# Designs tried in a protein design chat: miniprotein binders against a7ua95r516to809. Part 48

Target 1, 294 residues: a7ua95r516to809
Amino acid sequence: ASLSLLSISDLVPDLQFIFFWMSNAIEILYFIQQKSPAYMQTIELMDDKAGSKESLLSATISANEEAMTILEEVIMYTFQQCVYYITKTLYVVLPGLLDCNPFGTEPSSEQCRRAAGVCVCAVCVMPEAVRRVVSVFQTTSDLLQQYQVHSEIQSQMFAYLFFFTNVSLFNQLIDKGPARGWFQRSRVLQIQASVKILLDWAKGAGHNHLAQKFFAKFCSTVTILASPPQQLSQMSWKALCAEHPSLKPVQLHRILTQYQLMAELGPLPIWQPSSEDEAYIYRTVDLLESFENH

## First folded at step 16 (miniprotein)

Design bi7
Fold by OpenDDE base, fold request of step 18:
Structure bi7 (fold): chain B 294 residues (1-294), chain A 81 residues (1-81)
Amino acid sequence: as target 1 above (294 residues)
Amino acid sequence: SKVRITIEVEGPPEIADVIAQVIRWLAEEAGAEEVEVRVEDGRVTITITGLSKRMAKYLLKIIKYLAEKYGVKVTYEIEEL
């Protein structure tokens, strides 16, 4: 099956078991962590007649620590497997978000799984390309809730997925944007609207802070590109750095250079990097975001 | 269908016993009907009854991962009930 045909729904049967075991391992780990002090107290209260309390305590602590370590490995393994499968589906659908025209009248043909009949929920009224991305996140959320995964692990998973999404979208926009016309103002406005729908969903799902944090680079890029030339040409390098702190100097410089080319602007002295940033604007290795630095 | 899984863990007792304990806990938390652990000379045998075939298969993937990570030998058999 071509990667293009893989939907999150196709992976749900396998993901369910991964989430199940992950949740179970987490529950066991927390159970041990919570009971460990009580067990230690119980051992301390036992009569010394049956052996050294210290030796039993030490042995119990050691055994619990080893078991906890193994459980943590199970959790990490299952977590990574979940992320692996989910990010594969994201990788397939994310490019569609950049090509999406959210102002188009194409009704979503897929019914919301939450309602029988015609659903008018926020997801069902989304453009298809946005809906596909949201569906991945919603399915993830539903699985996390279904298996009552601990809130911290939920947060970590969404943090990673948003990180991955931001990196993917940012890198695609920077690398392919000029060639695909994604830097054109009309296209940028479409991208901005599509991302807003995604962010609104994230807000509604209770992940507003994470979304704002992890989408900052992509959102900053889109915001700059969406800015009218008259407005952006009045902003200094320092002002742009201050307004968009998520962007590295090399990234901001690249965005501004491409913006200048697209808008057919002459050289703008006001966009000249500071002497402090001049060395960094040539660090092309830092231009694209890495998937490994999370 | 429900399955019976027999898992044999061979390795140092300090590792094999802990892995066996973790497997037991995972199986119990998963709602296994029966979990038996037998310790023999350098080998721990875990018998899990009542898990679904798919649940069991993924548990075995986890166990395989652990075995590779900790350098223990794991063998298993699955019987459909």
Scores: ipSAE 0.725, ipTM 0.924, lowest interface PAE 0.7, mean pLDDT 90
Fold by OpenDDE base, fold request of step 18:
Structure bi7 (fold): chain B 294 residues (1-294), chain A 81 residues (1-81)
Amino acid sequence: as target 1 above (294 residues)
Amino acid sequence: SKVRITIEVEGPPEIADVIAQVIRWLAEEAGAEEVEVRVEDGRVTITITGLSKRMAKYLLKIIKYLAEKYGVKVTYEIEEL
């Protein structure tokens, strides 16, 4: 199947089993961790028959530690498999978010799966491109809830998915934005509105803090690009660095340079990097975000 | 459809026995109807009855991953019930 046709719905039949086994492994690990002290105490209270107690205790501890290690490997494996499949679907749908016009009049004709009849919930009224992205996250949330996956693992999964989404959107915007016209104010405002819908969903889903943290770089970029020229031209390099600490100097410099070109602004001395940052603005290797740094 | 899976683990007892125990726990937590573990001739045999075919197949993927990671030999058979 061409990557372009892969929907999250197509993966649910396989994902459900991964989530099932992941959840089971977590529950078993938790059970062993909680029961291990009680078992050790029970062995300690047994009659000391000629060194058998110490040997039994040592053997039990070792066996439990090894079993826990193997369970951790099962959890890691299943977690990685979940993330792999989910991020593949995100990779396909995320570019549509940058091209989406959320102010368009085409109502999503899709009915909410949870309601009989026409639903006007926030998801049902979303533009199709935004809804596809939200659907990936919602499906992930629903699976995590369905299989009662431990809250820490849920948080780690959403952290990674938001990280991946931010890196993907940021890199596409920086790399292709000028050529695609995504740096034009009207297009930026569309992108900003689309991202706001996604952030509002994340807030409603209980992931507000994670979303704010991991989308910071993309949101900062969009905020700068959405700023009126009259306002942005009054902000110094240092002020912009302070307001947008998630951006590396090379990234901020690239954004401002492209903004200047797009807005047909002359050279702005106020945007000149500080002497401290001057060496870093030429580090093109740091311009795009890496998927490996998480 | 429900299946019976028979898994044979061959390797050092300290690893094979622990893997077998983990497989047992996973199967029991999954709601298997029966889980039997036998140790014969330096191999551990786990027989799991009552899992769905798809659940069992993914468990086997996990077991294969573990086998590769820990350097143990795993063989298996699936019987449809």
Scores: ipSAE 0.728, ipTM 0.925, lowest interface PAE 0.7, mean pLDDT 90
Fold by OpenDDE base, look of step 17:
Structure bi7 (fold): chain B 294 residues (1-294), chain A 81 residues (1-81)
Amino acid sequence: as target 1 above (294 residues)
Amino acid sequence: SKVRITIEVEGPPEIADVIAQVIRWLAEEAGAEEVEVRVEDGRVTITITGLSKRMAKYLLKIIKYLAEKYGVKVTYEIEEL
């Protein structure tokens, strides 16, 4: 109940402090890493009082290594906390993406953060459900930039968030899609359009490669489902496997089975799994994606 | 509001001193007005002055996490200035 009301805007105040401390810890770590050699050299240049130099050097090295280790832990902790809060907000808004009709003429109720008045920016013209998802990512990006978080950490965060988003959307689509009618062609096309908007945003934000990589499974699923029956029925199992390598055999089989049911297609021998894959299509444990595999 | 936080770290000196140093660096980077570290008989006391209450609270969460991870005992007091 309480999670349904949680918006990213509500978490921004807390996230700001986490990002602040994360950024600070990164800067300190970087500083120590850069200066550590200089400190060692300084100690090495000191007058050797009867073995005290070596002991001091050793002690200093050890202390610095331990300090760096602790700083890494701070970074990891704060990173994890950020991800935890952000993914909670994603969890709330992501289902709306699957139900979204992007072809609807619903006016954007939210003003662009960048402009007062009527804005025609890509975010302002987005369907509300898509905009909510994008808002989470944009807020994350803005915070990362605001606190000047190292680019590698930014990439790692987006990688995880995209991973999480893909897993969430994929699992929901596979599990609930048939019951909710998300496998219907019209609905699939809506989902495809919505995801395209999200991917276009990611591209514009400089995360194209990450988005393409981590959304591969969901995109493949949507692509298959969006394919016309006449086209898809001509594709063999092997061809589909080759075209959609991100999908496990059990996943592809499930998608095709549900597609067949939805499209009222008779048995298609061409979709019969290969002898090599036949054992894998029954591994239902591999059907849904795990959040732990990242 | 600004706060003064006093943190006491109890544990092996090798760990407590390093934790204290990291806390000092974090506090200094955060713009603390004053950071004092005192080492007495296996206890490290860190006094940080000038952080906002919210910043201090999050720092304390970090410290608590570190304390749990490294098996050191941490106590703290917060005074509003």
Scores: ipSAE 0.725, ipTM 0.924, lowest interface PAE 0.6, mean pLDDT 90
Fold by OpenDDE base, fold request of step 18:
Structure bi7 (fold): chain B 294 residues (1-294), chain A 81 residues (1-81)
Amino acid sequence: as target 1 above (294 residues)
Amino acid sequence: SKVRITIEVEGPPEIADVIAQVIRWLAEEAGAEEVEVRVEDGRVTITITGLSKRMAKYLLKIIKYLAEKYGVKVTYEIEEL
C-alpha cells in the first residue's frame, strides 16, 4: 500500500493486538516484581537443611530475574512496534500541517461520527490537516487508555511521539521552508496557529509539560519567524540566544540568515554571533536534528 | 475463530524453560482456555488453546523475536477449532 493511503484507522486493527500484548507483559512484570519478595521469604522460612535452602533461593532468584529480563524484552519489542507504526502514520500527515491554512473556510466535510448532526467539538472545528495529526495522537491516547497501559509507559510513548514530531517538523521547515515559502510571515502565522491547536490538544490531554519540552525547538523557530521585522531587528544575537536556548547557534544563525533574505533586510550587526559562538555557527552537522538522539 | 497452537522450543534448558514460562504467563493473561507445558530432553512443548487466530499470530511474532535474540530454535503448529 502506498504510504499516502495509510491512515491511522487502517492500523488500529493491528495496533490493538500490539497494545494488548504490551499491556499483558507489563502487568505480568509488575506482578512478579511485587510477589518476588514474598516468594523469597517463603523459601527462607522453610525448615530444610541450610545448604538446600541457599541453592533453592539462588535458583529461584535467578529464574525470576531471567523471566523479568525476557518480559522487559517483550515490552520493549511491542513498544518499539507501536512507535514504528504510529510514527509511520505521523510521517505521512505531518507535512500537511505545514501546508495548512487554518484561517481558510475549508468545508469540514468530515462530520464527527459521534453526532447525527454538526458536531462542534474541538476536533471537528479543526482544519482537516490539523485534525489528521491530532487524530493520530488521540487514537494513541485512546488505545493506551483502552488497554490500561501503565502511566510511565504512556508518558514515554508521548515523549517519543512529540520528539519525533518536533524533529520532523523542524527539519522540514529548515530544509524545505525557504523553497516552499514557509518563511513568509503570512505562512508562518498559519503554521503558528496550526501548532497552537496541536499544543492546546496536548494540554487538554494532560501532556502539557511534555509538549512544551519536546516542541521547544520548532516553537522557537516559528516564534522568531513570526516576529515582525521591526521587532526582531531590535534584538541582539545574545538576547535571541537567551530567549531561545533550545536552538543551537548554527540553527539560530540559519534562521536569522533566511529571515534576513526573506524580509530583504540589510546586514544587521546586532545579529552577529558572539566570539564564543562564532566557531559553532559553522557546525553544519548540527543544523538538522537527529532522530537517534532520543 | 479460536485456535490451538503448539510451540516447540529447543535450546539450553536455562533459556528454553524461562521462555516457555513467559509464554505460559502471556497466554494465561490473554485468557487462554488451556495452557500446557511439557519438558522433554532439552525440548519444551507449549500447547495453548482458546486464543483468537489474530492474537495467536502476534504471540508467535513475539516468540520468533525472542528465539532470534536468545539463539533458540522455535517451531509451531496452528490448528483452527
Scores: ipSAE 0.727, ipTM 0.925, lowest interface PAE 0.7, mean pLDDT 90
Fold by ESMFold2, fold request of step 18:
Structure bi7 (fold): chain B 294 residues (1-294), chain A 81 residues (1-81)
Amino acid sequence: as target 1 above (294 residues)
Amino acid sequence: SKVRITIEVEGPPEIADVIAQVIRWLAEEAGAEEVEVRVEDGRVTITITGLSKRMAKYLLKIIKYLAEKYGVKVTYEIEEL
């Protein structure tokens, strides 16, 4: 497995050229869009033959529109290639977030505590699994800045990367969580701390609004799982749905079922779905999220 | 490290000519030393001189994508300078 791990640094030599061509195409498109009005003024200075003037203008406008359409396709293709390579790396490193301990128990973490007395190890060293994910986001940010990609495109790229991260983490947690022990309370608190580090990075990078929007499902899941049993058992199904609108009924039901098992609250159902939701809590097709936008 | 790539686009003239124009713009903005476009009935030949091998590699991937998207046939050859 160690030989199959990808690093974003290994991809940068090729990835930088894809970013180059994307930025190159964006610059050309922007330049042509600004020139179109000037070209129209030049045509209006020609001799006025009604049929020939209108025919020339129509042909010129159509040719420019076709070329701009193809340029937009180049931008879309290169954008998709950038996110393809970046998400390939993210897919490999994201599961480690669910296994890592951001509070640290290894000798290096203990050395930091011993040397500084009351040193907070999260301040000294970021957990390796979290660092790998942050490195992907930071490298992406650096490439976008290096090639002066328009801020709108930068936002769209991070929107997709955060969407991908949310889907990947949610699906792994739901699918593998019981077998991996990820629903244990101490483990959930560690996952919550790791996600906070990612959210802090996104805020510092100017993407807080995107992270809040696109991590909502995974954050809601972790928030529910991190809740003390005394507090969560007092909340009704409807109250939980209202507080966590990003979760589908089948997803909420699955999370609460796993929570009840791990908190050792017995086999009797605590949370009763509303009559409106009862038809949906067993729709297994809706349990895992799709990586494709709808 | 610098190459000359010769790209032949075969397909409907309306689409082939526009694709060739976009390829010319991309190459010129990227700093190609020369870009030559030759149009023959049903075929457009684009010769780009002075891009690095790595830049040419990824430009060719873009061109192949456009060929698949718009239903034109693209062949190419690369010559080291």
Scores: ipSAE 0.769, ipTM 0.948, lowest interface PAE 0.6, mean pLDDT 82

Design bi7
Fold by ESMFold2, look of step 17:
Parts: sequence; structure tokens; C-alpha cells
Structure bi7 (fold): chain B 294 residues (1-294), chain A 81 residues (1-81)
Amino acid sequence: as target 1 above (294 residues)
Amino acid sequence: SKVRITIEVEGPPEIADVIAQVIRWLAEEAGAEEVEVRVEDGRVTITITGLSKRMAKYLLKIIKYLAEKYGVKVTYEIEEL
């Protein structure tokens, strides 16, 4: 409610034109790429002096390469603009996933609850915080389909959106989690349930591989935090590193420290880093992820 | 409402000519009613007629990006029809 002016639906009237120009540029680039071999063969068949023919061929190749380079810049620019506006909306709505209670949420109205069996208000039965994030992903998917954007570019866009989502959720959990009580087990189980809804959307939308790849760090974090104390305390540092390769030593160490505190397992460290990793568990420069590592 | 955009690209002819050709292709694929390109020694003038005002707005953003990226100077005028 408080951030309705930043909703994805408010951006669609402008986003659709950016998607349009991106799709146009992609189609033109594809046409040029398909035409280039045939055009080169035509030049080779021309009755021409060796020097003149070589000059024409070189100029034609250079002009095509320059035009394709400029089209690639147009595609990159329009892609970045789409991503910029979409992620600006995501940045605002993603923190709510860490605060929401998916176990206690109800449909917005009794009518929506009764109609949910026929999938009339499927989005309405989701927790509101999760619904806002799913709405961003679904609107993006709808725009990509509407403008018939090439499937490779669609995959690249969702790869970045999932990457951005992972970084945003991970950084906020690590950075704000102690102050917000997000490391308490009951909260972690709520977070786990909310993330499962997002993963289910991604699977249903045909993006399961991308979601599995790009959510790995956040999912590993939640999996560790959701583990029963008896199970986790029996695992060695080496075993945890092997099961969660997406986590850097400083990140794993921070997660385990918070886990031990919240599970009240005493002040003595339970998990001893390997000698190789011990130099890295205090590298605070590596604690948070960068949004530019995609 | 539909508009007419007049775009002037000033810079090295080899870059300005290719940028102008790409802009021409983009406008024609978008369904512009008329696209005219005029070349005068390092100055290229592109006139695009029949795009909607919002379509033209975002095309101009693309053109400004290209101008900055390739170091050419771009000026434009928009006329409502």
C-alpha cells in the first residue's frame, strides 16, 4: 500500500515501449546475421577487378560488423533500461519476504477465498509480500511474451532478475537479520515457506534451472538456518562447505555464528574452520554480495 | 498523437553514417510512415514521420545513448502533426 507508486503495474505504460524497441533491434540484428553469408557469396560472384573486389568485400564486411555492433549496443541499452526499472521495483518489495508470515495469511476477501478453488484469485491467496514479488516476475514474463522477445534474451533477463533477488535477500538477511530477529528459527521457517512459493512460480514458468542456479546462496543460507540443532551440530565445517559450495567461508561462518546464538547452543564455537579457510572467515569485504557480479 | 522527428548527427562520417542507417532500420521496422536520410559531409539528417509521441520519446533515448557511446553530437526537434 505504502509503495504503490513504485509497483510494476505503474511502470508498464512506459516499459512496454522499451520492450518494443528492444524486440525490434533484436529482430533486425537476427535478419542481418542470417543475410550476411548469402551477401558475401554474391560479392564473390561479381565480375570485378581483384583490387576493387577485395575493397568492396572488406568495406561490406566492416559496415555489417559496425551495424551489428551498434544494434548490440541498442539491445544492451534497452535491456539495461528494462532491468533497471524492474529491479527498482524488486528492491522495494523484496524485504517484505523476510518479514511476512505465510502461515498466517488469508485471502484479501471471502469471495477470493471461495473462488480460489477455480483459480480465479490465485495471486490473492498468496501472502501479500510474496504476491508483490511474484507480480513483478509475472508482469515481466507477460511483457516478454507480448512483444515476442527472443527466448535467449528472455532467459538472460530472468537470470539477472533471479540473481538480483538472491543478492538482495541474502544481503539484507546477513546485514539486518540480527537486529530484526530474522535468525530465530520460527522466522527462518516462515522465510523458507515464502521462498518455496517463489521457487514454485519459477518452476511453473519454465525457469526452474535459472532459479536453482541463481538462488543457491540464499537457499543454502535458509537451509542451514532451518536445520534442527541436533542435525547441524553433528556436521563438520568441511561437510557444511561441501554441501553448500555457494557460501564463502566468511558467509558460512557468520551464518553458523548466528545459528549457534539463536539455538542457544552455548558460547563455545561448535564448527571449527579448516586450516585453509581460517584465513578467510574474517574477510568482511567478502561478506556481502555485489549486484554487479552477474 | 503522431510526430515528426528531425535528428542531426555530427561526427566522423564512418560512424555517423552507420548510426543513421541503424536508426533508419529501427524506425522502418516500427512502422514509421516516412524515413528520410540526408548526408552532408559529416552531418547526417534523419527525418522520421508518423511515430507516436511516446514511441519517439524512447527512440530518442536510444539515439542519445548511442551519441554518448560513440562520441557524436546529436540534436533533434519534435513536431506534433
Scores: ipSAE 0.775, ipTM 0.947, lowest interface PAE 0.6, mean pLDDT 83
Fold by ESMFold2, look of step 16:
Structure bi7 (fold): chain B 294 residues (1-294), chain A 81 residues (1-81)
Amino acid sequence: as target 1 above (294 residues)
Amino acid sequence: SKVRITIEVEGPPEIADVIAQVIRWLAEEAGAEEVEVRVEDGRVTITITGLSKRMAKYLLKIIKYLAEKYGVKVTYEIEEL
């Protein structure tokens, strides 16, 4: 199937059963974990012959440990299948965030005007490209709730989805930004506004801490690019590194280079990399991020 | 529609028995109408009755994954009821 045709709605029928088995395995694992201490206490209270009691304890512990290990493997496998399908959809819809205009060019403003008395402005002003991404996150959240997936696993899933989103947006911006004009001031401000909508969704969904952690690289990039020239030109390389620890030296150097071009600034001595970073600003192998866990 | 799945697991008894137990728990928690496990000299046969065809499809994918991960041989047959 082509990536451009992939929709989260088309995947829900398959995802439902994968989520079901994942949740099923999680519930069994936690049941065994709760019962294991109580079962051990029951064995300890038995007034049995020493050899039988010790043999039973050893066999019970070993069997439960092996079964829990296999259940953990089931959970990991089903989790990986869920994120595989979901990230295929995200990969298709995320680039649109870099091209959309969140500032009132949508036909939604006509619909909002028509319902003027009681209009909910958030839904009326959300760009289609942002809606597509939010729909993936919201559908995932709905499935996790529908199948009562343990909160720890829900957090791990959104941590990975936010990590994937960060890598995808950052790589697209760095790789395609010059040709697409995405480093122009007006585009950066539009991108910043679109990302704000995603961050607001994450906050409302109870995932603000995960979004803050895992969007850090892309958000740092946009924050630097959106900074007024008067403010940014007063910040040294060392200060920028300290403010934006998620950015590697080659990445920060590339962002500042694009900023200079956008703002029509000449070379700035204050942005000269530190001696310890000088060797790293040319490591193009480190420019783009890997989608591998990190 | 509901199905009957017959699964045969061949491999080291210590791991085959534990895999079979996990499959039994998964099927019972999922609401299978009947789960039968038989153990014969290095083979474990699991019969699960009453799962939907779609639920059974993804359970079998999990079982195939476990078989590959733990080095056991798995064969299965699905019968629509």
Scores: ipSAE 0.757, ipTM 0.941, lowest interface PAE 0.6, mean pLDDT 83
Fold by ESMFold2, fold request of step 18:
Order: C-alpha cells, then sequence, then structure tokens
Structure bi7 (fold): chain B 294 residues (1-294), chain A 81 residues (1-81)
C-alpha cells in the first residue's frame, strides 16, 4: 500500500481498529462517569477497617480522576489518528470539486441547462470528483455506525471534517481562483452545484446543522460570486457584511474585487468599505483560513 | 490469530499503576480472555491473553503513546497462540 495513493477504502482495514479502540475507551469513560456517584455512596457506607474512611475516599477519588484523565487522553489520541488519516485522503480529493462539471459531459443539453436552473434531471449523474469526496464522508459515517461510536463524538468528527473541507475549498478558491478561471460565472455555477451535492449528502446523513455551520464561509463566497451583477451592484458593503457575517473584511474585499473584474463592471470601485472595515481590507495575513481546529 | 502480550512499564509508581489500570479496563472491555497485572519493585507487568494480532497491534500503539506522554518506559513481547 503506497502512501502517495491513499484512498479511504485502502485505509479501512487499519482504520477500523482505531475506531474500535476509540469506541471502547469512550464506553469505559461514560460508564465510570455515570457510576462515580454510586461508587462514592458505597464507600461512605463501608466500615473503616484498613484505614480512615476519609483517607480511602480521597485516594479513591484521586485514582478515578487520574484514570479518567488517561482515558480522555486515549480517546483524544485515537480520535486524532482517525481524523489524521481521513483528512489526508480528503485533502487529495477535494481540489477536484473546483474543476468538475456536475451537469454532465454535454453541458449544452437542454436537460443539463434545466438542472442548472433548479430543474432536477434523471440524466445528471454525480461527477467522479464529487463521488470521491462523498465516499470519504460515507465511509466515515459507516465506520462510526459500525462501532457504535457515541453520537457526541460522531458529531465532533463530522464537525471537524466539514471544517477541514471548508478551509481547503475556500483557501484554494481564493489562492488559485484567478489563475484557474474559477471566478467566471459558468464555473461558479458548476462549483455551487457540486457543493449542493455535498450539502444534500450531509442533510440525508443527519448532519445538516453541522454542514450549515461549518461550510458557511465557502458557501457565502460562492453565493456572492453567483449573484447577478445588477443585484449585487445595488447592495452596500454594510448589507453584504450583514448577509455574510462569516467573511472577514479582507476576504469580502478580495471576493468583490474578483467579481468586479469577472463581470467587467469597470475599474471604479463599486463597494465602499465601512470606516470600521477600511483598516482591515488590506490585511493579507487574514486572507486565508487556518487548518487549526478552533 | 490470538496472541499474548506481555508489557512491562517502568516509571513513577503512582502513574504507572493508573496506566496499568486503564490498560486492564481497555483489554477486558475488548474481550481479552485473561488480563494479569503484577507489580514488582518499580515495574508493572501486564499480561493480556486472547486478543487478535491486529487488535493487539493498535492497543500497543495506544500504550506507547501513553508511555511517551507520561514519561514511563515501556517494553513488550508478543507471543502467538
Amino acid sequence: as target 1 above (294 residues)
Amino acid sequence: SKVRITIEVEGPPEIADVIAQVIRWLAEEAGAEEVEVRVEDGRVTITITGLSKRMAKYLLKIIKYLAEKYGVKVTYEIEEL
């Protein structure tokens, strides 16, 4: 198995054991947390035969706290190992979403045009690039269900995977979009359709709230870029900030600059930053997002 | 196939004993056939019998992580049954 060609299906034989130990540790921790009050009640009823009752109770509480801390460390380690391997696979497949055409091999076809116009066609098939990303999410979901991982941990894992996806797509669009032509309207509509397929998967899998929260920055970006020029040109900077609170001033400024160039709206700036934001629209250090889990 | 793992933990007794307890819980919940813990003069020896070879591999990775995190020395032997 070559590390340079890691697909999620190649990793499952080993990943399943990491998921097993994670689920095992979670189960033990939850059992101890639920039973700790009952355990202390039992200790309080015991006779003091080998030492003082207060000394035994203190030692018991301290030992339980240290053991729970170590269990939490095991859970954190195994969780980090799971997401490490999953996100390595995800990082490889995500760039394809920005280049694929979800409307099929004949984009001029009447059915494909209607699909882009909110009509769902039976002839439209999930693109290979989108299928690869969905496969990563679906395989992760299957492993979590197979090992009966506690629902809170399942939510945390998908929150991180959606966060990772958002950061990766946003950074690539902002960084490479001008050179790759990704700000052209036809391409933005293709990207929007591809993201909708991912959002539909998340909704069907029971993760709609997480996807809505963690895709917000990328979705806001695509929404702005897909807006008709007449409508967008009539919106003030303040209105855009209110509609898209996930975007930092430097990010919104960059998106609007690329939009103005792509739509050929002339060189005169259309959107005037508020006085509060004007200091921040050139802070290029804030342009790209961090992959750090926050 | 099933294996027997013998793990020796050397380090501060207070932390080594708690790590051994956690390893015991993990192995027992995983369905190990036998888990023995022996404490000898600053060393804790844990013997786990009846896990599959692949299951034991990933448990040992967890144990090595804990050893490094908490500053204890771990050595181990794996015996196929």
Scores: ipSAE 0.781, ipTM 0.949, lowest interface PAE 0.6, mean pLDDT 83

